# VHH binders against p49116, part 146

Target 1, 238 residues: p49116
Amino acid sequence: EGPLLSDTHVTFKLTMPSPMPEYLNVHYICESASRLLFLSMHWARSIPAFQALGQDCNTSLVRACWNELFTLGLAQCAQVMSLSTILAAIVNHLQNSIQEDKLSGDRIKQVMEHIWKLQEFCNSMAKLDIDGYEYAYLKAIVLFSPDHPGLTSTSQIEKFQEKAQMELQDYVQKTYSEDTYRLARILVRLPALRLMSSNITEELFFTGLIGNVSIDSIIPYILKMETAEYNGQITGAS
Below, E stands for the ipSAE of ESMFold2; O stands for the ipSAE of OpenDDE; V2 stands for 0.75 times the mean of E and O plus 0.25 times the DockQ between their complexes.

## First folded at step 10 (VHH)

Design y16 (framework vhh_enristomig; at its last look DockQ between E and O 0.71; V2 from the best seeds 0.00; counts 0 for: pae E 5.5 > 2)
Fold by OpenDDE, look of step 10:
Order: C-alpha cells, then sequence, then structure tokens
Structure y16 (fold): chain B 238 residues (1-238), chain A 118 residues (1-118)
C-alpha cells in the first residue's frame, strides 16, 4: 500500500477573518476558531485512509478527537492567529463573567488552567520548531487513535495510526538525522492533548458564536460538505 | 420571523450579466455570514459563494472571476453580481445564512431561477 499521507496533506493554511478588528471580540474569536475547526476537518477528510473507514466510523473518529486536532491546529497556526492575543482577549472577556459572579471559583480555576495548558502546549510546540510534515503526521496519529470508546474498525484505525507513526519516524530520521531524539521529543507532547477538556475548549472558542449547539452536532455537517465547497472555501481569497 | 427572499433571476444569453439580490429580515443581518447556493435541474445543490460578517468572500472555482458577492448591511441585502454567464450556470439560486463562514446554514430562501440560453 501507498503512504498514509502525501505532500498535499502537509499544507495547512488558515485564513483569518479580515479585517482584524481593533478589539478582538467574541465574534472574531469564534469565527477564527470555526475556520480552524473546518480546516482541520477538511484536512482529515482529504486522507484516503480516513475515507476508507466509512462515513459512520470516520465521523465518530472526528467526534472523539476534534479537540486534539483543534489544539494541534492552534499550535500550528499560532502565529497566523496571533493566538496569544486571542487568549488574552478571552481572559479579558471572562473577567466580565467573573465580576458578575456567574462562575464558581472552581470553574474559574478550571477555565484558567485550561487556557494555561493551551498556551503552554503551543509554546512547547513552538520551542520544538515543529515543521509542517511533523504536524501532519502528528495530526494523523491523533486522528487515527483506536482507544476512543465506541469506535468501530479499531483494528484498521490502529493500522493507520501505526502507519502514521512509521512515516513520521522515517521523515524525522531523514530530515533531522543529527537529532537522534527528536522523534521522542515530538511524540511525548501528545499526552498533553488528552489533558485538555473539549467542553472547556468549546466554551472558550465556540459558544459565543454557536450558542447551545455543540461541536459534536456540527461535525457531521462539515464532513458531509461537498468537495467543491471545501475546496472553494479553503482556497478562496479573503 | 427570519426571512430570506431572493430576486433578480431571469433569462439571459451566454456571456451576459445578471445581479441577484437576497433581502433579509427578522434577524441582525450584520452578525451573520450569507451564502449563495444553486441547484440545476437533476443535480444536487452546490455552493457558489459566501460573504462573512467581516466582509470576507469565498467563491466556488467554477464561478471565481465571474461572480462577485457583496452585502449592504444598511439594507439587509445580499447581492450576487454574475458576469460571463454560461449555460451551466442555469439553476435556481438560493441564499442562506449561517453564524459563521464555515458553520451550518440554518435558514434558506425559496430561490430565484436563472436561465442562461441562446
Amino acid sequence: as target 1 above (238 residues)
Amino acid sequence: EVQLLESGGGEVQPGGSLRLSCAASGFTFDDYAISWYRQAPGKQREWVSTIGWSGDTNYAESVKGRFTISRDNAKNTLYLQMSSLRAEDTAVYYCARSKGTFLPRDYWGQGTLVTVKP
């Protein structure tokens, strides 16, 4: 069989809303996040192995790992997004909720810790200077995770994950031959993704725009979009 | 009540131009992304173009360079300027709203027919 990923899967270009507002409002933040989510799902959909799993299985897979994919996307697109500024804006917006006593002390702590985790993860990835290929393979490893509950075709998913891991290994060996431990340093970052709450991520980046609608409920919609719409929306000029 | 009403459809010769309008009411227009779709006879509905709340625009490859989407927030109206029309552009054109550029479309108009024929 051919490789799991090709060079076409390395490209991951996020287009931010334009123009950028003077003050980052909730709408801008949520729109930016939704674009990243869309891009991530489109990326997944572009993988032949992903399609081979069937619609039900691949939908379940994305539902299970969208937060991790999204977070990797945040890290990868941190500069383009001005993620630090976005996170600061989110914190500022949360201050209003705090002042209005709408959140419990424990909830505030949870949210703030989550923001910290996001920032730390992205910073750690930046420090490692992860390239586009490595991100693609990491996303594939995350996507094809067989250990989520309720998944079908787990054997096949595992096979794809292994293939992603092997291809990453080969790439790192070839590209960074003088850095013997680079692969390990990269892979050891993945557990941090599992420590992040999808619910809190949804609250921070999406609730302001989609309200009570869950990311879980919109995932099938995005995955069912026509190819032309995907291509047009991704490659279109803003 | 949320409403989207398309207009401007009609018959036009190949190479001709036409401007469609979508009048919106019942919601805060400037908070939403608005999109054009079209459905030709016997074919599935296809995405044509989207304009975001910020004014960002996207186009299907088949219409890129020929169609221009715009909005007038003061008039709560979406436009689609079509030029260099082709026979394959013949379809019922729909407008639809969404909270975001890439989020589900939650309201649709009833459509306006565009026929491109000699």
Scores: ipSAE 0.712, ipTM 0.859, lowest interface PAE 0.8, mean pLDDT 92
Fold by ESMFold2, look of step 13:
Structure y16 (fold): chain B 238 residues (1-238), chain A 118 residues (1-118)
Amino acid sequence: as target 1 above (238 residues)
Amino acid sequence: EVQLLESGGGEVQPGGSLRLSCAASGFTFDDYAISWYRQAPGKQREWVSTIGWSGDTNYAESVKGRFTISRDNAKNTLYLQMSSLRAEDTAVYYCARSKGTFLPRDYWGQGTLVTVKP
């Protein structure tokens, strides 16, 4: 009956490690990506509808959609992250690895295709001038996806997704009343998110993880983080 | 062998100051974010402060303005300068490392006891 999202869910402010290094730095990329992942997970945790699903369902849902949320976050924060600079530096490093025969040609092709798809997705979102409200509803639509394997409460998840879709429609119609096709142009971008590989995202942005640690393993940690620590971490350096 | 060894705990009066140290060995200290946590008897462990590999600092609201975290990468040592101590600050203080500021803590020290006597 109330709105799915409130104004507090529209704010999505990413703070970057300071200062940005002159040259590509694995630590800077991993820290920046970790901040975005953290912000995305706690954005999801803050939604009353998400809280209503219970802790086990929350963990399962986030495990299923974290890469889509992360990719939307990359597009939303691409300028503040200097994402184009990061991706260009990664491409340069991959080209060097090809010349030294350090990685299989097939794997490098997969990674390059993923980078290209990510760049094209971010460019298309920037060209549409997607605003913060639209991003928040798009994130809610991908978060409340009932069709992922192994989910519990799929009928309730579907109803929350429908509510996010309705609220996005109402927002776009009110705010962009003269752009008849804006909603359709926005929604046709969502299938591209399903084509993003979580494994390649981990390799691009999280290669600094120790041992065999994966994003799936840290999601319960992030979702259970104590409120005081969460608030301190999102404000950045003090 | 990875080690984190806290020291500098003790008894202080309310309003007093204390400096904790965490000596690190067995890993490349410069590559890690290092945090302080505390746990009062019978209570849940609570985050206090984190310093990232780049020197960025974050603090729990309950200690902001009273505690200062710092690191000396040449000495592989983390510090927590505590000022204006209160009875609520009484706890065992632990240091912990993480590969990134927002990633899980993968190693914990033994702890050092801080007691703020009434």
Scores: ipSAE 0.112, ipTM 0.524, lowest interface PAE 5.5, mean pLDDT 84
ESMFold2, look of step 10: ipSAE 0.061; ipTM 0.477
ESMFold2 (binder alone), look of step 10: mean pLDDT 83; pTM 0.837
ESMFold2 (binder alone), look of step 13: mean pLDDT 83; pTM 0.836
OpenDDE, look of step 13: ipSAE 0.711; ipTM 0.857

Design y17 (framework vhh_enristomig; at its last look DockQ between E and O 0.50; V2 from the best seeds 0.00; counts 0 for: pae E 7.2 > 2)
Fold by ESMFold2, look of step 10:
Structure y17 (fold): chain B 238 residues (1-238), chain A 118 residues (1-118)
Amino acid sequence: as target 1 above (238 residues)
Amino acid sequence: EVQLLESGGGEVQPGGSLRLSCAASGFTFDDYAISWYRQAPGKQREWVSTIGYSGDTNYAESVKGRFTISRDNAKNTLYLQMSSLRAEDTAVYYCARSKGQFLPRDYWGQGTLVTVKP
């Protein structure tokens, strides 16, 4: 019964497609987002507690929380991704769709509200200066959420979530001993993740996956991917 | 009809070189990530290399420094330049496409045999 996470789970190094084009396009945005998605799934798969839950439970758990993990990843990697530049490019593509009458006014409003929510979440995390250890434990708390519909093994999942919460508490108390309310301020950020729509996230970041492919439908493939293929596609851009 | 047709396989001595090609038709080649895989006799198919739509490349550790993947979008063709070949590189080599680098491969070629004779 060792710790839920080790130092290997704190490392979260995103590599962007290189070189960055002068004007960002849909393919660059989708490739960048795909790299973050697979990094997030690799991170989850590497956790011994996750491995212990079994394949069907793993798939159900990731299907339930992938958008929340992805959103935490966006916040954590916002600087290396130049996320503000990517969001600006997305808004420009939306503007082209308006001029070509491809989107309804209601849909544009929904998408812009989502972009606003995402920007506010990332800004709030940056204001708190969340470190890599804190992000790792926040992702674990989100991953091991027992309250999703249709989940099995909820008692074990709840135990793992409680362990993640305890380890985060211990870390914050030791590392930020002068900041009495840091843990509370961090945890209050988590409910905002449930405001993020997976449908709109797919539209914003995965539009290049035209053909009605949903991230939800490919999660079993991602989780079963060969170790060499998975690691090579995430870490082998050198 | 989507097709991927591999060619360029053959017999080679250890230390030799081969260039494999994969001719694509029936789809917009430029929009896809394209990969090479191989299957040695009696073994499971394994990933070798991927080139994304933007030209970025990734390699399995076993082939880094020896193999180079490339694409010619004007000719709808994927290439694998193999050098410093070893006996363990003997396999049937397949190309495969995906709409995104991390999406499932949805089309596979017929394969081309590479034999590295002792």
Scores: ipSAE 0.030, ipTM 0.443, lowest interface PAE 7.2, mean pLDDT 84
Fold by OpenDDE, look of step 10:
Structure y17 (fold): chain B 238 residues (1-238), chain A 118 residues (1-118)
Amino acid sequence: as target 1 above (238 residues)
Amino acid sequence: EVQLLESGGGEVQPGGSLRLSCAASGFTFDDYAISWYRQAPGKQREWVSTIGYSGDTNYAESVKGRFTISRDNAKNTLYLQMSSLRAEDTAVYYCARSKGQFLPRDYWGQGTLVTVKP
């Protein structure tokens, strides 16, 4: 069989809403996040192996790993997104909730820790200077994770994951031959993704737009959207 | 009550132009992305174009360069300027709102028919 990923899967270009507001508001943040989510899911959809799993299975797969994919996307697109500024804005917006005593002390701590984890993860990825190929393979490894509950075709999923891992290994060996431990350094970052709460991520990046609707519930919709809806995007102010 | 009302549909010859309008009411128009969809007889509804709250625009490849989406927030109105119309553009055109360009459309208009024929 052919490779799991091709060069077409390396491209991961996020287009931010334009123009950027003087003050990052909740709408801007959520819109940016939704674009990243869309891009991430449609990236997954573009993988033949993903399609081969069938609609039910691949939907379940995305439901299980969307937070990890999203987080990898945040890391990959951190510069384009001005992620540090977005996170700072999120914190500022949360201050209002804190002042209004709408959150428990424990919840505040959880949210702040989550933001810290996100920032640290992205910083760690930046320090490693992860390239587009490596991100693509890492996303594939995360996507084709057979260890989520309720998945069907777990054997096939595992096979795809292994293929992703092997291709990553080959790429790293070829591209970074002088760095013997690069693969290990990259892979060891993946566990950090599992420590992040999808619920908190949803709250931070999406609640402002989708309200009480869950990302889980909109995933099928996003997966069915035409890729052209994203690819045809033209940034600019009216 | 949220309402979207399309207008401007009609018959036009190939190569002709037509401008559709979508009048919105019952919500803060400038907070939403608004999209055009179309459905030809016997075919599935397809996405045509979206304009975001910030003015960002998206176009389907089939209409890119021919159609222009715009909005007038003061009038709570969405527009679709169609030019170089083709027979394949024949469809009922719908407008729909969403909280983001890539989020679910939660309200739809009744549609307006565009017929492109000699």
Scores: ipSAE 0.592, ipTM 0.819, lowest interface PAE 1.0, mean pLDDT 92
ESMFold2 (binder alone), look of step 10: mean pLDDT 83; pTM 0.836

## First folded at step 12 (VHH)

Design d0 (framework vhh_ozoralizumab_d1; at its last look DockQ between E and O 0.01; V2 from the best seeds 0.00; counts 0 for: pae E 15.6 > 2, grease 24.8 > 24.2, placed apart)
Fold by ESMFold2-Fast, scan of step 12:
Structure d0 (fold): chain B 238 residues (1-238), chain A 119 residues (1-119)
Amino acid sequence: as target 1 above (238 residues)
Amino acid sequence: EVQLVESGGGLVQPGGSLRLSCAASGFRFEDYGMYWVRQAPGKGLEWVSSISWDSSYTLYPDSVKGRFTISRDNAKNTLYLQMNSLRPEDTAVYYCATEFYDSGPLDYRGQGTLVTVSS
């Protein structure tokens, strides 16, 4: 058996809608987020181990972890997305909404706490200078999580997660040989992903895409899209 | 038109071996994962083995692990299942299957080949 991930799976290239508007709007934010979501789903589909689990298991895994994958993608693509600019625009909008009584103070507090958690996560990853190989393996660890309710093939999923962990360890120890505690610093970042609300992620980034349904509900349809349709979403081409 | 044609089934004694083959046509075989599933008399479908498009990953349930080996020859558009140490409980119709992401799980199955394990 070969490695869990190949160099093909380390490549994660997000193409942004062009041009970036002078003033950020919900359409631009939703299209940017949708491109990242579709790229993340396409990435997962390309993993041979993931494919071998079968479509029912694949759908269940992605439905359980899409918010964690998306958040890792936000951190990885923060520069190309100008994520700090997007989040600043959202914060400004929320502050103005308090003044205009458009949203309740309790709801604004929940959303602001989510944004601060997201900023803290992205800042911690940037401070650690997480590279493309490390992001690929962290996404694989998250994807092959055997502990979500309702999963079948849990023993096999656990073996793939362990394989991802071992390959990450091998990579970090060889590439960052003088940094004895780097792997530990990276891995302790992962629990924070499970504390982030998928409902708030949907509200912040996907209101223009999902309408009256959840991301969880549309994931089976996204996974069924052909590669050409994924490329169309990524580039904005027909 | 997608077609999967299984062969290699038959009657064998406990402890014996059989090699099943599945000839695929109508799609790019090398781009898709392949599966073996079986149905014992009066029972539902049971997953037997999976293999990725590039053969880098193969999966087995505990019931057949160590006894069965899945393999594929992409140049010949053929899937194989090597079955060793056969047991009476392995008696079933064996189906070759594939899944396209634009269709449902196990939407494409062959006609099946019967494997009977008895003394």
Scores: ipSAE 0.257, ipTM 0.701, lowest interface PAE 4.6, mean pLDDT 86
Fold by OpenDDE, look of step 13:
Parts: C-alpha cells; structure tokens; sequence
Structure d0 (fold): chain B 238 residues (1-238), chain A 119 residues (1-119)
C-alpha cells in the first residue's frame, strides 16, 4: 500500500464569497460555512483509502466526524475567513435574540460556551503554527476514527488511522527535528474537538441556509456530488 | 452517459481461474474509485473488491482475500478482477461499479458477467 496522504491532500484552499458585505449577515456566514463544509467533504473523497471503503462506510465516517473536520477547517482557514469577525457577528446576532427573550438562560450559556471553545481551539492552533501537512494528517486521524458507534469495518478504519498517525510522526520528526515534543503538543489538541456539539455548530453556522434539513442528512448528497458540481458550489456567485 | 460493460465470465472447475474485465465510458474513469460486487443465486449483493483511483489502495473481504486481485488501467478505462482458486461458492453474477452500498442499490453498474464454478 502507498502512503495514506500525498502532497495533493495538503492543499486546502477556501474561496470566500465575494464581495464581502459591510455587515456580515446570516447569509454570508452560512455560505462561507457551506463552502468550507463542501471543501472538507471533497478533501475526504480525494483520499484513496477513503474511496476504497465504499459509500456506506464513507457516509458513516463523515456523519460521525463532520463537526471535527469542520472545526479543523475553521482553524486552518481562520485568516482567510476572518473567523474572529464572523464569530463576533454571530455573537451580535445572539445578543439580539437575547434581548428579544427568544432563548433560555441555559441555552444562551451553552451557545456562548461553544463559541468560546471554538475561538480558543482556533487560537491554540494558530499559536502552535500548524502547517498544511499537519492539518491534513490531523483531519485524516479524525476522519478514520474507529470509536464512533455504528461503524462497520472498524479494523480497517483503525489501520488507516494508525497509518495517518505514523505518517504525521514521520513528517514532524523530519520537518521539526529540533522540537522533540511537537507531535505530542499537536495531538493533545484533538480531544477538544470531541467536546464541541455538532448541533450547536450547525445552529450557529448553517441555520437559515439549510432550513429544516440537517447536515447529517445532506452528507450523502455532498459525497455523491460530481467534481464539476462541487466547483460550481464553491466558486459560483450566489 | 455512464456505461460499464463486464466480460470474462464463464464456466470453470473448482480450483480454476478467471479474469474479468470492465470497460468504462461516459465519465472520467481516472477520478473514481471502482468496485466489484457479486450476486449469487438467491442472495443479495456482496462486495468483492475495491480499488482507489490511483490503484494505491485495494481492499478485499475475507471470503476472497488471497485469491482475488483487483487492478485497473486508467489509460484504457478498464477495471480487472483476477480470480484464482475459484470455489463453488464464488458462483455469481459479477458487476463492476463506481459505487457500492451494503443495502444494495447501485446507481452505476453494468449488466454483469456470470461466473459458474462447478465440477
């Protein structure tokens, strides 16, 4: 078997909607998030090992980890997305909802904590100065996680995850030989992804664009999308 | 229009060998993972083998592992399945596909080729 990832998997270029509005409205946020989600799914599809697992297994894996992949994507694309500005806009929208008494105190706290976790995670990744290769391998590690309920072929998935971990280790040792504990520092960030609610992420970034349709329900369609259709979704002007 | 045409099936004795081919057209073959599936009489569809677009990864179920080999020639838009040490339980119609589901439906598959293993 060849390597799990190649140089082609390192490229992760997000194209933002243009032009940027003066005020970041819900539509702009949702469109930006959707493009990132599609890019993440397309990235997964480009992995040869992922292709080999078949559609049912692929769908199950992505359904299980889309929030983690999305969050890693947010961190990786934070500058291009102006993530801090987007999050500030989301908070402002929430404040309006609070003033209108549309949310319970407990829900407000939960949502605000989630936003804080997202911001802290992205900041932590920026401080570590994670490069494109490291992000690619981290995404692969979360993608090929065998510990989600309901998965088939867990033995094979585990092998792929181990391969991703080994390749990451080799890369870090080669590229950052002077930093003996870099691998441990970056891997220790992964548990933070599991603390984040996919439901809250969906509400914050995708509400208003998808309507009553869940991310979970559209994942199979995204994974089946042709390359031309995908390109149209991420580069087309709406 | 996507077209897949399987060939190479036939009658073979237990322990014999066959090589199946699948000619693909109507799509960018080199961009897709490909799969072999089979359907035995009275049974549902069974996954037989997977190959990535660049042939870097191949997967097999335990039932055929060590006996079957999947390969592809992207320049010829052709998928292959080398079947060795054939058994009566390998008797089935074999399909190539751009997708496979455990639940059964395949949107893009050919008409299939019959493989019969019998003494």
Amino acid sequence: as target 1 above (238 residues)
Amino acid sequence: EVQLVESGGGLVQPGGSLRLSCAASGFRFEDYGMYWVRQAPGKGLEWVSSISWDSSYTLYPDSVKGRFTISRDNAKNTLYLQMNSLRPEDTAVYYCATEFYDSGPLDYRGQGTLVTVSS
Scores: ipSAE 0.826, ipTM 0.924, lowest interface PAE 0.5, mean pLDDT 92
Fold by ESMFold2, look of step 13:
Structure d0 (fold): chain B 238 residues (1-238), chain A 119 residues (1-119)
Amino acid sequence: as target 1 above (238 residues)
Amino acid sequence: EVQLVESGGGLVQPGGSLRLSCAASGFRFEDYGMYWVRQAPGKGLEWVSSISWDSSYTLYPDSVKGRFTISRDNAKNTLYLQMNSLRPEDTAVYYCATEFYDSGPLDYRGQGTLVTVSS
């Protein structure tokens, strides 16, 4: 039985819509986020262990963790996406909504707290200098979470997660041999992903994507798409 | 133990300036974003500024934009707020805050420092 991930699963290249507009708008933000979402789903589908679990199990896993995978993608691609610029534009809009009394104070607090948690997560990942191999294994650990209610094949999912953890450990110890505690520092960041709200992520990044439906509801269709169609969604090509 | 100690408040005339400081201890200051909030008498908390861990990202509401400047010195574990062109409506107790990931970005703050802008 070979490794869970190969070198082909480390490549994670996001291509942004061009040109970047002078004033960020909902269309640019939603297209950028959509490309990242589809890139993340394509990545998950490419893993042989994921393919082996079957369609119903695949759908259940991705429904449980898509926001965590998306958030890891945001951290990995923050520079390419100009994420700091996107978040600044969103905060300025929220400030205007406060002054015009268009949103409840409780909702604004929730959204601001989410934005700050996202910023701090991305900053901590950058400060740790997380590399592409480490991101790939962290995504695999998140993807193969056996503790979601209603999963079938829970034992096999747990074995895949343990394998991802073991392979991350081996990689870190080999590559960062002088940093005894690097693995621990990396793994303590994972609980922060569970604090990210999928409904707020949808509001921040996916308004106007699909009307009133949730990302959760479209996941079965995304997972069934052919690779060529997937690549069209990732690059914005037809 | 996490501690945040604000200082630099006082009585100042309209149009004047003050510089607030926040001395931080008990956590890795350089790893976290920092915030200033204020509370005017009889009113709720108002967010007044945020700064990322590396100072590359600063945010202000329209009420203070152009007049207030947030900064930090990670070597000294100190957060600052330079307040210029002060107005009577800036009168408030000013708090600094940090995010611990378990509690969210607005959950922790210091004891505060009073700024009074009056003739």
Scores: ipSAE 0.000, ipTM 0.158, lowest interface PAE 15.6, mean pLDDT 80
ESMFold2 (binder alone), look of step 13: mean pLDDT 81; pTM 0.823

Design d1 (framework vhh_ozoralizumab_d1)
Fold by ESMFold2-Fast, scan of step 12:
Structure d1 (fold): chain B 238 residues (1-238), chain A 119 residues (1-119)
Amino acid sequence: as target 1 above (238 residues)
Amino acid sequence: EVQLVESGGGLVQPGGSLRLSCAASGFRFEDYGMYWVRQAPGKGLEWVSSISWDSSYTLYPDSVKGRFTISRDNAKNTLYLQMNSLRPEDTAVYYCATEFYSWGPLDYRGQGTLVTVSS
């Protein structure tokens, strides 16, 4: 078999809504997040190995890992999104909600802890100067996780995850040959993604889009989108 | 409207070979993965093989691995299944399927083609 990922899978270009409003609002944040989510789903669909697993398996994998893929996408696209500005706006909104007694203190603490963890993760990735190839393979490792409950074809999924790990190792060793421990520093970042609450991610980034409907429930619809329909939603996706 | 038309089935002796074809229309065949599935008499549907849009990845269950080969011709919008070393337990109606608007390999399957392996 050839490589798990090609150069087309390394390209991950987010097109932001234009123009950026003078004051950040829920609509702009949700639109931006939705574009990143759709780009991430389209990226997964374009992987030949992923496609070969079958629609039921594909849906189950993405339902299980969408928050991890989305968080990696936030880190990768942090500059394009002005993520720090978005997070500051969310924090400001939450502080105003406390003053207006609209949310409990316990809930706000959970959300603020989530934002802090997200900032730490993005800062760690930035400090490591993670490149496009490394992000692509980290996303593949996350996507091809054989340990989610209810999966079929777990041996095939495990094989693809191992292939992603091997190709990442080969890339890092060749590209960053003088940094013997780089791969270990990168991989130790991944467990933090599993500790991030998908429910809190939905509240922070998708409230204006989905209301009371979960991302899990809309994933099958996103994965079934025709190419023309998908391109109508995401400008410049590749 | 997605349409799939299977052909190439027939009666064959154990150890024989058959090549199945599936003609696809109504969608961008070159953009989607394709599946072969089968249903033996009195049994449920069984996945037989998968191929990615660009043919770079193919998957097989242990029951057919090494004996069957899936392939596609995107210029002709056609999917193939080469079946070698056929066994009586391979007797089934064979269907092709797409992942386009599918929750699994059984959506958008055609009428099927019957393969009978008998001495």
Scores: ipSAE 0.006, ipTM 0.457, lowest interface PAE 9.9, mean pLDDT 83

Design d10 (framework vhh_ozoralizumab_d1)
Fold by ESMFold2-Fast, scan of step 12:
Structure d10 (fold): chain B 238 residues (1-238), chain A 120 residues (1-120)
Amino acid sequence: as target 1 above (238 residues)
Amino acid sequence: EVQLVESGGGLVQPGGSLRLSCAASGFRFEDYGMYWVRQAPGKGLEWVSSISWDSSYTLYPDSVKGRFTISRDNAKNTLYLQMNSLRPEDTAVYYCATEFYTPFGEYDYRGQGTLVTVSS
């Protein structure tokens, strides 16, 4: 009954710390990434179908897919975040580190490969000109993934994923009726999200977390936060 | 272009003292926290000390607390590390680092470092 997502779920507005510093620092990147992560988790929590699965399932599901949701959020908010500028600065730092032998070559290679995969993904999404409605449903498809190890209620999760796929198909066919292959082009982008390491994402974006706490360990606490606390984190209130 | 140039290292006897300096250029030094980190032969990078932009906050690990003192002179764009009661375990290349973003942790170190050898 009714659509999986409402019009309110299409709205995804990231408010960045302002202004961006001349030189990137750990606190600015971590605050920016944390705002996006909180916005993404609040978005997921606001979906009635997600709420209906229950708290234990919700926690397991978000723990399994947070990196995919976060990466989609990076692509969607790339302009607001000046993500290309951030990634270019990181790449320049890594190239200098190669010349100076200050870091393990294996570590530099892993991080560079991750950045190149992220850049390629964001560029692909930008080239396809993915709109807000399409992003909302792609996030829903990722969120309601029944195939992660350790999940329960997989039949119900699969049902919600299929509903997300059906509603995305209906939207794309009606809105982009002239492009018969648009849906296929969009959906083939999703497997790339599974190739990105959540550990490297944490290193790149969340190294400034107080107490060096993992994203996995804080997810249950974020999901239990009251609406006012979520809104405070999203807006950057003290 | 951002540059950090460490100096003041050398060979000292156990129990001796050294004062390290780091000359910073290419950014507004007064706006950023600064760090000293070190790398002993065959070991990973170890955090040594932190100082806030305004010197109101300093932090040390237990291994150097009471022996090392971090300070800065914002007018001269210079970071210092006063090292007293040096031990053979303090032998390392010492780097100064900014709180600039780095995927390798909380430090952005760019200089060649300065070698401190504590041996008789």
Scores: ipSAE 0.006, ipTM 0.336, lowest interface PAE 10.1, mean pLDDT 84

Design d100 (framework vhh_ozoralizumab_d1)
Fold by ESMFold2-Fast, scan of step 12:
Structure d100 (fold): chain B 238 residues (1-238), chain A 119 residues (1-119)
Amino acid sequence: as target 1 above (238 residues)
Amino acid sequence: EVQLVESGGGLVQPGGSLRLSCAASGFRFEDYGMYWVRQAPGKGLEWVSSISWDSSYTAYPDSVKGRFTISRDNAKNTLYLQMNSLRPEDTAVYYCATEFYDSGPLDYRGQGTLVTVSS
């Protein structure tokens, strides 16, 4: 049996494209986001419990939660990505689009609200000083969500989520023993992830790289990639 | 075409043991997680055990944990369930399943194998 996650699953290291351009552009942002997405999918695929659910269930789970996993990854890797700088560049582009009458005001408002929700989430995680172990288990709780429509093996999914929750509780209790309410503060952050639009995430981070292809349509192919292909995507080497 | 053929069931006394087998064909057995599910008389389907494609992770509900052991032999395309300390409430038809047949009132590509535990 053992723990749900091993020490290997706590390690989450994003390799950024190099060299960084003098001025941020769509290509750099999209490649950086793509590397994080592939790293997140590789992380999920490496979990033995996830593999035990089978390929159809794996695909359904990741299709349902990829935006939540990606957002947790953005928060975890915010410093490595210089996320605040990326978001500032996106906001500047949106403000220029308003001035040139290129986008509707309603759409710009939706996108700006999404960016503010994302910033608020990342700032809250930073203030809590969430560590690597906590991030790993929060990602596991999100991944093993039994309440998405159309899932098979819901009993196993629920069991794996409960195991993730119990192991997180055990870790926080022992590591942060003086902070009785830390676990509660961490867990109340999770519902906000479900309020984030996956369509707006795609528009902000992936338009320059995936074109007209949706993340939903490529997930089955990403999950079936061999380890070498995943490594090629996350490091930019093959 | 996916085919699953269960065997090893029979009549045992409470406290006894049985080993079930499931011969799989028609798919890449080594790529998929496998399940044992059962249906007791007049009851719905119940998940009994799961095993990852590589045997690195297994799972059991509390009702059988510590008594049943799932295992697989990928070279033989065979799934096993070792059942120890059997109880009358374990009486059921046992079905081998993949993720395609894990939930709901699905068709199992096998006859199932009957396990009867009675004094």
Scores: ipSAE 0.027, ipTM 0.246, lowest interface PAE 4.7, mean pLDDT 83

